# Ledger of designs, part 23: miniprotein binders against q56y42

Target 1, 350 residues: q56y42
Amino acid sequence: CSNNTSNITTFKPLKLPLFWPWQKVKMGPLSVSPMGFGTWAWGNQLLWGYQTSMDDQLQQAFELALENGINLFDTADSYGTGRLNGQSERLLGKFIKESQGLKGKQNEVVVATKFAAYPWRLTSGQFVNACRASLDRLQIDQLGIGQLHWSTASYAPLQELVLWDGLVQMYEKGLVRAVGVSNYGPQQLVKIHDYLKTRGVPLCSAQVQFSLLSMGKEQLEIKSICDELGIRLISYSPLGLGMLTGKYSSSKLPTGPRSLLFRQILPGLEPLLLALSEIAKKRGKTMPQVAINWCICKGTVPIPGIKSVRHVEDNLGALGWKLTNDEQLQLEYAAKESPKSMIQNIFQTR

## First folded at step 13 (miniprotein)

Design s24
Fold by ESMFold2-Fast, scan of step 13:
Structure s24 (fold): chain B 350 residues (1-350), chain A 98 residues (1-98)
Amino acid sequence: as target 1 above (350 residues)
Amino acid sequence: SPEEVLQKLDELFKEIQEALKRGDLEAVRELLLRLWELVYRILEEAKEKGNPEAIELIERFFEIFLRLVEAFEYGDMEAFKLLLDELKELAQEIKRAL
């Protein structure tokens, strides 16, 4: 069989939900879990209060994800603090190498990293070297997905072509199994797809902000293009930085650093939060689980952040069941009735 | 001219502060991208003129700028203000090195 999941389904005597962790989805040449995890908080001292004393807890969270069939982990060479030191990649690499759960099967983990479009990365060779540096920090021989972190089209269009050539070379040299992009809008997504295709390189993934708080015209256009071109959309911030958890309201704001966004956006989310709460209660699920499940139902692969064992435990409950079409429409209608949504990433293109 | 570019840098920091004060997050988003673009143009000139001191300072600027963008997207106002002040000080150092 050419389909890696067909053998698994053959051994299951009962009809199982589409979104079980062992029910992989295709992403170019890769087979990935329906939900992955992001590592943005790992090594981030300033925004997430990271300390090395947290490493044991993060490793436990990583092992829990693996134990439950998660095989996709997203990181970036810019993640961490202090002089571009790649702390997130180093931590992920250490956890993969030391994993008791993998027991020598480290190659079963799909590592997706993102290479920053720094202004000094002006040659394709420098971009290939960025990939080699990531491989060294991760302590692996090959990436699952090598991604361009953002487009330079709006301010350095000549640099972008050089970075695209770097992606081509990474693929041709076997340093990455697949290539992807992040923060690309509809126009640039088509352009890079066509550029890579003429050079024999398939574009496998497009990572973009996508959630019940980020389903505007631009997100819907990106999703439509992805479907047409055979690209998998990786949805980041599927919980809107915590706004979709149900812990907060216009009268009960977080005391932490998210307070500005919550003050501006939460008061306009009452219809959506009520719909999420009602469906969650009906299903015996949490609001985050419903919000993540919605992303999966749309054909995307969400990557919520690994911050603690508790967050991983909760997010894993987004798998093993599916929202009905009517429930999805109810959530989408409530989102459209809500007067507020998330702001776009500053690097997201047209 | 070089003087116009440097004046524009000071104006952008002021405009970011004003947009932030009135809570216009979409304006802040657009101004942050303009700040990135302007400093990139300054980097190109520094490289053409062969100014390694300015190049090193500008590379540090972009490193801190990415932390600023993350703070903004996360809604960490304390981190954002601290990083914006740090970038403003670094911008003055860049001006002196040009």
Scores: ipSAE 0.685, ipTM 0.884, lowest interface PAE 1.8, mean pLDDT 87

Design s25
Fold by ESMFold2-Fast, scan of step 13:
Structure s25 (fold): chain B 350 residues (1-350), chain A 98 residues (1-98)
Amino acid sequence: as target 1 above (350 residues)
Amino acid sequence: SPEEVLQKLDELFKEIQEALKRGDLEAVRELLLRLWELVYRILEEALEKGNPEAIELIERFFEIFLRLVEAFEYGDMEAFKLLLDELKELAQEIKRAL
């Protein structure tokens, strides 16, 4: 018996989670956090100024999200600059593989990637191979959600059927746990749902631009169809490219390349920005937290972008509370008073 | 005719620039989709005729076009203008390869 050398493990009090397990959102066969994160900025040198020196901070932001129960991460095979080399997927895959917080539980992360409807993807086999290429870049054996990035219905309806068959094959081969779509309008959403259903494949998600700045007739129709058909709406750009952060106003415009867009939209947003500010102050929250919480209260799963540790910290504050029905109506009324809305994706269908 | 299709390509670039100058972002959005559709038809013809040089240039056009769409949605009009000019130059190369 030698002297007792105490290896004292430092006791840390049990931290209450930002949300409980029963508050997770069902997306087809998946159970996801009420908010996810998008990785559009990762590898984007042209528009965001990405550099590899940023990787350590992005990995820290990723770990912070995991530590707080976030399990949904959205990416795309087209994300990143250069020759469409899947840089965003490569970074996400590296962070998952190297994660200290996930040690032994890498499979608990729900990776949602989007496959571009490139004009040269003309066979279902090519589309299945796009999925395999994404799996290779992500260094995982199975995706949570395989998504078609946009519809070809308006210009290449025969290609769309081929891409839909590719989604069916991905699911049947076990390469994806669920399938989804992005930038699908009301009519095309019903058509793909029915097409997949007849082939035994459930459509789990529809990703569209949805926020207090993108709550027009089409968004409301898409939400209604999603609710009717058991599809989960994934809301992208929940902060309207930063216009809902309170950082900018008609009297405090950005001086950079985004100034034209902001000049067109911001003057019409004063009632909405005031409502967001008032509710944020009353709740002890930030304006982005209120805007994201509104998306969650509508039954959508928002995916704000991971840009820094600070952004993830702020966005996590959107969890663990709910806007009242009156607060939601106040925000919606203020939004409807705005004469301007966000630019929709060019591939957004009818 | 092939000449008429190529004239429509030049006209669409001009219409996009004019819509952008007047700040009509909805018109820019619609014209970008029309440009995508027109170049898609040009790709179909190049594939049918078996023209590898044209196919390679058209695939590069679509790659740059997707960067243009991202710039437009992000609101980076400086990047948008630079990429639009690059696409105009590439469109002239495509015309020569057809």
Scores: ipSAE 0.789, ipTM 0.916, lowest interface PAE 1.2, mean pLDDT 88

Design s26
Fold by ESMFold2-Fast, scan of step 13:
Structure s26 (fold): chain B 350 residues (1-350), chain A 98 residues (1-98)
Amino acid sequence: as target 1 above (350 residues)
Amino acid sequence: SPEEVLQKLDELFKEIQEALKRGDLEAVRELLLRLWELVYRILEEAYEKGNPEAIELIERFFEIFLRLVEAFEYGDMEAFKLLLDELKELAQEIKRAL
């Protein structure tokens, strides 16, 4: 091809999307930052060692995320252990309400919560009431996204239909701006999409485990379906429980009981960790930033957990740049050479 | 029969423990889903019969089960073992209430 002008065009200054926080992506009727944050650790005393004395630091981390243009925060009505059940939603609501950075623009924050498919939630009315309870804990009038936390199809298909009707009613009553699902496999994702479409409700998001450690056949199929149907994939555990941070090795395990599992998995990840390290050094970035950027390059919206100011600072560096196609392929090839060690959520459907 | 269902419950706990000893996490995942399904069937029967003591215990079982699932996903095997033992004890209480 003698099209010399196309080569000249590649040298012109182009305002390419580089995943800046203000370069919002569509999620149904919503405009969200290219990366959000999850709040699973907030109120989790058992697994994370949450204490109320941590609340000030968590609030600082939240404010830092807002200051840097992050507007998507994921929580769940089941987050928080024991007597702190619902604490993640209560803390998120408190931080939004008290935010000086928002200055009365609290509605600019997109809150995504997940409603547990508890066995005793047997009517659509009970599920709508779960949404109202979340709104009360969050101290907001409307959710950005109301999500079904998992599918009951494999054990209680009749319960699933009433939970889907609950999502429809939440949307119709204006309690949520958008509806989504979590831990839905390829078959169930198509089924709920089609069901909601017959009721005039768009399915806006599908939240699944997705990372360089979780890009198996099912994840790739889910991503393909999301692309085809206009659903945004929200990628949870984008750092593989911290295994992709480069902070852990066979000789440097995480503190506490997680070290037992990491001892088994980390030695098998050396090709991937090496590739992450090489790209990170070349780009002047950290390994977590590269791993998160890869998720965004795949068209997903990752939601790494808010645990500290330091972690939010680091994760924000995943934005404002983009891996080349060759760098993405290098990481994917290295991941293929490493065992895919992340086990699917038990509720992840077919 | 009710006795067969309760026997299957004990067998699933043993199978989960043996899978853990082998380090077979995919087997643990599958067995946990089967345990969830079995206890769901027990709950449905308890609702039908109107047994409030059994219902309360079974609902508590599911709440603890969700914490066990979180421990499994987080990779905290010590918390997982502790919660599995708590569920096993609660299963015995459920049997007594049925």
Scores: ipSAE 0.793, ipTM 0.917, lowest interface PAE 1.1, mean pLDDT 88

Design s27
Fold by ESMFold2-Fast, scan of step 13:
Structure s27 (fold): chain B 350 residues (1-350), chain A 98 residues (1-98)
Amino acid sequence: as target 1 above (350 residues)
Amino acid sequence: SPEEVLQKLDELFKEIQEALKRGDLEAVRELLLRLWELVYRILEEAWEKGNPEAIELIERFFEIFLRLVEAFEYGDMEAFKLLLDELKELAQEIKRAL
């Protein structure tokens, strides 16, 4: 509710773009908006409380993003509650197909899906078939980015090579325009890059948890490697599950299912929350907009979750401006003074 | 031995519950990975022996486990506890099918 709508150029009779074509970010052969959106919440009944009655509002949020030049949408074949039925992909596919803003231009949307490294995906052919199943659910002929959702290096290194061969085949068959990985640490990122390179496949993207709450040495090393190898870092959880929104603090702890996590982390975040608040007030922006803008300023493409029209509207205000170098340093110093950080994904490699 | 592997499974569930009671989320994260790795080894053995009932139960275990991981990372500890209990029950079914 502290959203400043004047940050979003959406007014009629004059609607100007939030960013220009030359501000799009190169991601392999792709040209993407400086910020995308993730669809983890779509179909997630257990954790997010998804209900089909929400579909109209989620579609409105999707349309608002499209209207403001967002062309990157991240999903996964494992997203949604139930027996691995790809509910998030099905919803995204429906919204793209039915989009009034995209009528005849559905191919302008860059869909990035992630294929789970399920233990039973033991052949490259099975992994290619996972891609085909995602294409069917999304109702598209080609993905923008096909991503391996996590590395199996720590428990099934032979399976990982098979999954990598699957990515190669997806690319060679034209099922994906680019390939990427998720939750790969510095060492595994170099290994897959080199593996794909020897087979003529460029590694386009590396998706990892990255925010002012997740900028430890490992994240900085991943970013450095990405810059060196021409890989784009896609930053997930850029708002730290909402801890960077300013709605919660050591004096305003949440109640409910996530209270244990927030209770442990929020008291250690006062320096960072104060710095975010001060910069937001100075800029006439919201704290989430500043936190997302910081990710963009670091050269990453953040994918905050698309949950409601209001949240999309607020997040769009992260575009069209940039933090100064001094503001970035202020936030980074405050984050360093904050001893707590996000827990990493269990599959995050070294 | 098979008995040692199954004992380790029970021990991991107990260690996860104790780490959660202490609020040691980093320990929970590490133990969850160990649990995944252990159950993966059990699955490999079930494939080698050609045990369809065990394979089906273990695949279901991994499906629920991924939801458990999502609950953990989202910070929903109530959902985490419910899913952990479901996995403990399923682990007992897996033991019976082996």
Scores: ipSAE 0.823, ipTM 0.927, lowest interface PAE 1.0, mean pLDDT 89

Design s28
Fold by ESMFold2-Fast, scan of step 13:
Structure s28 (fold): chain B 350 residues (1-350), chain A 98 residues (1-98)
Amino acid sequence: as target 1 above (350 residues)
Amino acid sequence: SPEEVLQKLDELFKEIQEALKRGDLEAVRELLLRLWELVYRILEEAREKGNPEALELIERFFEIFLRLVEAFEYGDMEAFKLLLDELKELAQEIKRAL
């Protein structure tokens, strides 16, 4: 006779979210999760080794992000290599459309794409058409954020004005809910902000490389300007291409095509890696979680890349807690002691 | 002159290789931007002259150049070197089409 009458299916404990609705951050007219995800690897055969056989795992990783309240996904019309140009946008669009987790709430996802400043995009109409092509690949009627991928100011200042007019027209036509820029430095950020303001268009986001490996004087100045002008800084490469994960050190160098960069930089990162490891152990967190949490504590929205289910699961652990001011200072001091940092994008302006 | 512009193109490729040999990544970054700017001037001239063969090659150059920039930022120096060699070959084709 069994006196175990427990029906384990009749009651489940309430699941707590990783963050509450009031912890979402404002980005112009948008309300976004405190961390988003980037999709640069999707379709990148040359550098990441993308294969279509990976699509099922990428879709699972995307669904995991959605299940945990992530609503910001960053892509670009230039993402994908060779014949797969535009593949990142196609995959993101497919995953949003097919999502069982969204269940008809596809419009709750904030899609941020970036339009390349290709030398052959010489009219505002061509730039608006680039936006329409992205909408077609993504299978959506409106973008959350339409971004100019880089500034042409140093080599083609007349082209830049045309591209800015393109952003204005995208906004006026309702193709994008917000406009932003990428790789804009302090001076150029003010110039585009003022230009767009004259046309009645708010500049909502500025995407730049920002991390414990990229927090120099220029990044801090960009952050200060963003705060002053009501622009949200989107921090890309928050993990320094994986150097802040703790997987590699001066005693455990990687093998493969990226080994030359890692050999040059990792020995100079020991103070920072030790500080990250110490805080991670004290907090019961991983080093990537601490590095991402630091970006959030600085008031930025980091967009680490979606590469696998395990990476998304780990990165989600960056949410729901905050580093103390003392822990932030410890990391910043250790970063200043480290003689090496990330190289900035070639199009990063003054 | 057109020959001076093409001479500067060859010189920039050599400077990039020398900067890379000495591990001066900041110099490589600066030289890559200078190379982009120079090829943009070549594009403007080809466009003014209405040379469709040169325009097609120059557009391909910029496409490959953006892959080179990604390889550089990602730290894949093997891919960087392969793409740099591809760009050198394409630069020679552009010279022949001009």
Scores: ipSAE 0.829, ipTM 0.928, lowest interface PAE 0.9, mean pLDDT 89

Design s29
Fold by ESMFold2-Fast, scan of step 13:
Structure s29 (fold): chain B 350 residues (1-350), chain A 98 residues (1-98)
Amino acid sequence: as target 1 above (350 residues)
Amino acid sequence: SPEEVLQKLDELFKEIQEALKRGDLEAVRELLLRLWELVYRILEEAREKGNPEAYELIERFFEIFLRLVEAFEYGDMEAFKLLLDELKELAQEIKRAL
């Protein structure tokens, strides 16, 4: 078929920002974009099918995020499977270093990495050395946020105190600008906040699974504590394992190994998926954009995963607008009417 | 005791497989945490007794376990099952080294 080439859509940089500087959110001593991005998929061969041939597209996706004002990128020292362990940090570091858009303003990027609570990290010095290893892989002199990936309170409470002392030392040595935690429940969040505060260390962030599929009593209590104590909640899995994207339904399951999980959960999500679809259509937005925007409206900073240029482009459309209070309540009510929710991370504490 | 700990290890693998077969994902989540906690206790015992062979196997167990947790978290049940089988084999090696 003959077609007019003038009808071909080409990408052009945005002239106006998706959000203004005053719309950045405070996260301890940091000022971050209302949404960040996670890099879990980078180096994950087993679950995402990562290949090094994908690196150029991932770099383009990273640059697209930077061009649109995103300055928060979340990674972890445990990200990357098998021989590619630590690959997520290495790729993020490479992209920051090579970025033409930064032009020597590398410090404008807030890098948040997570240090695994490995059973062999038994001294505060070992934990500080984990931070130094991450800085090496990232090729930066200082992290925005150094995070403990999970709590050992339920099985190794003495190790947890050692890891907390490691976080204190990272801050005191200037290796991190702020300290955060991941998968901490309400009780442990208060305990670490008090521990760090008495030592002059700002606890700036608490990263937990939080979405329209993960807004149970514990998540709401964590959010309440965060608001009270001046901690920013970083919401991971804001799209609920991809179930909130609208790509899947009980009649349209993913192919392969994930179909078993989706078959069990998706039928119970029909009220929520319908509400998301209706609001998305009314707003001229996608379902992922609505789901992410809801997290932002709750005062959290969501970190959807960078998987492709297309995914980043779509997720950026979650910025520059807000759901009304009535639309937020409609989504929350639909979520409560949905009989299924996400399973909490195994390390999520009380 | 060490004997009770080792007995519980085999029981937990069996319970995880049974919970997975019936689609009880909440039970799988709870059992995975119990398995992690139990193997942590085995690691403490191996350190105290100065058993470097067992220590090395247990460290490898935890590394693979984190991959198993990621597979479970992201719904890849084929990867989960393969990694669970790998952990069962490592558990038998750990028992032999203890």
Scores: ipSAE 0.774, ipTM 0.908, lowest interface PAE 1.3, mean pLDDT 88

Design s3
Fold by ESMFold2-Fast, scan of step 13:
Structure s3 (fold): chain B 350 residues (1-350), chain A 98 residues (1-98)
Amino acid sequence: as target 1 above (350 residues)
Amino acid sequence: SPEEVLQKLDELFKEIQEALKRGDLYAVRELLLRLWELVYRILEEAREKGNPEAIELIERFFEIFLRLVEAFEYGDMEAFKLLLDELKELAQEIKRAL
């Protein structure tokens, strides 16, 4: 935009654009771009309509992200539906291996995968083997971050201790550079941090649903604990399943099966959507870019889903600038006026 | 008792369907967690009794249940209803194998 060009030519330290892709964020021992990408859609035939014919487009989107300085990619061993279970990891591994931009520098990509707390993963050895299976699918020797996908504390506290021991062993064996957790609430986050500390393992990251549509008391408490303990919050669903894009309203619902959910939530979002739209217009940005930038302003690392070249192009525009404190407060005030928010993951703990 | 646990399984499916019918998505979320926790206890008992047929069916239940959770979070209520019906049928098969 014109203002961005003017700022470059009349350069002053106090007015420098922030959150450039090369201004890495510390995440434990890792240096990551201020925004990463999630790969949930890759292999999801049931909900996203994934087909293998889409692989070339997904690879182009991945290459575009790399070319623009993105180095964090989040996946999971449970991603992919039915017979395509694990396909997200297989595709990410293939794209890294074949990358034109990475020739000989595959280790510059920070791969974060999540290991499912399946009820049949009952030994630390089985959990370590889950990590080895992920490494095999990804075709890499070491993960950036190995994450426990959810806590079993509410229904299987003894299993959770076994899974935590598995994370310790992954780290000690050098299979992962760092360990993290997903869907952990404030109390459980402190407990795992303290447990890992007794074993000499630092807790690097906490991945949780976090956006302008998912900013309640619990998210604020998680963020506070992360800041206190030196844990980086990875924010998933930063666009609220697309509700924050401005493409949908009470009068313009998405086509297909998701329209029922959107019909229930969108009417309550008009103040927030208006605030996003007005700030986007003032900045020469899109509403998704503003919503993602807000997550970065809060000190989190958002991981919007990578689905197409167009989506990656748009999301990259969330970088290289920063919302003012007043703009952040305007968005937060508008969000608090909404009578509805995103439902938390069923495994989100206290 | 073990019989009460199995009776609660059928009741949770009914409660989930009723909550969904009235559009109470917060109640659906809470009931899904309760269903997961209940089936987990059924799995533990099947392991203790050494019932391989029941264990295989219950593990399949959890795999489908995770797809149900994804459908719910994504907002695909058609996929959710289809998977919920599949889980309900599988729950009856599990009850017969116990």
Scores: ipSAE 0.825, ipTM 0.927, lowest interface PAE 0.8, mean pLDDT 88

Design s30
Fold by ESMFold2-Fast, scan of step 13:
Structure s30 (fold): chain B 350 residues (1-350), chain A 98 residues (1-98)
Amino acid sequence: as target 1 above (350 residues)
Amino acid sequence: SPEEVLQKLDELFKEIQEALKRGDLEAVRELLLRLWELVYRILEEAREKGNPEAIELIQRFFEIFLRLVEAFEYGDMEAFKLLLDELKELAQEIKRAL
């Protein structure tokens, strides 16, 4: 809510540079920016306080990301609250369609959406139709990545096989350029990879919670499997819900609804926050930029959320430089000395 | 039995509230998954019996449940408590429709 954090710049038709201070990364058949952006907040009235009056600012943030070489945008068919269900996809589609910077090159944006494993999606045909509905909301003919939002293995293993067949059909029909999964643990990740391989479909991406605050045994095992199998890890919540921004500490707790969670986790994070602050000062960078850069240095593609032009400006500063191996180790040792556990998604499998 | 399944539903809500009260977020996470799994079984039975009123209420339960999961993972405990209360009320409606 600080006036000093608002952006005052006027945007023009986009000018893309010929060269970036970073290289794109391979993600299956796709070439993506080393950092993407998530659109979870778009249409979320309950937790973020979304209002349609915010759409112009979100569009400006989107254009700023494009102007700076970002080509990966993550959304989901379940994003948006109540009557705004699907609103994240609708807004992303509108911004891509209206983009002056793209000027008819809408296909250069890699759209990654996630299809919810709703209990009523019981046929592969229904799952393919979920993909078609997302394409309609996004106003595009083909997705970059079609993702299964979570595994049903622990409670509905027969439904999971149907959803996997749906992913295969999406790929075979050319509705998606690549397929991925979200919230899959190490064992289940190997199983879907092997299943898709028997059907001639490569598994492109695995999206999981991954940050300096979420680098436990399971995340490291998932990363190892991804490296072995040629899967790209997409790291969500790379800033630990804002705990890695430097705005909060054990002595500066947030006010409001997240105070209980932060009160439980922030005490004991002092070693990690100090290490982030020290490296940020040495580099002339912000703490969020260092935390995101660490995810990139681990070979993941982080997707911090687009909420404002200011957040996009700051997060873009994570690109074009690299933490040294010693700086990475310093952050990892500091994280080990701190309570490191974010609560994992309830659907994350083993 | 149907009464046994419905009793387990009430017990899970109580266990979630107690885990939340003592700040055991890992226990809340595990109990939320168990609640999802139990309601999934209830949906399967409602479909087998051809009960459209129950199916509609259970589908609404899952939609609200996904909002609850988002609130939990985002750390918005006020939204979490409000949604949990809404789900508890909806569970009573589901029981009556079965």
Scores: ipSAE 0.830, ipTM 0.930, lowest interface PAE 0.9, mean pLDDT 89

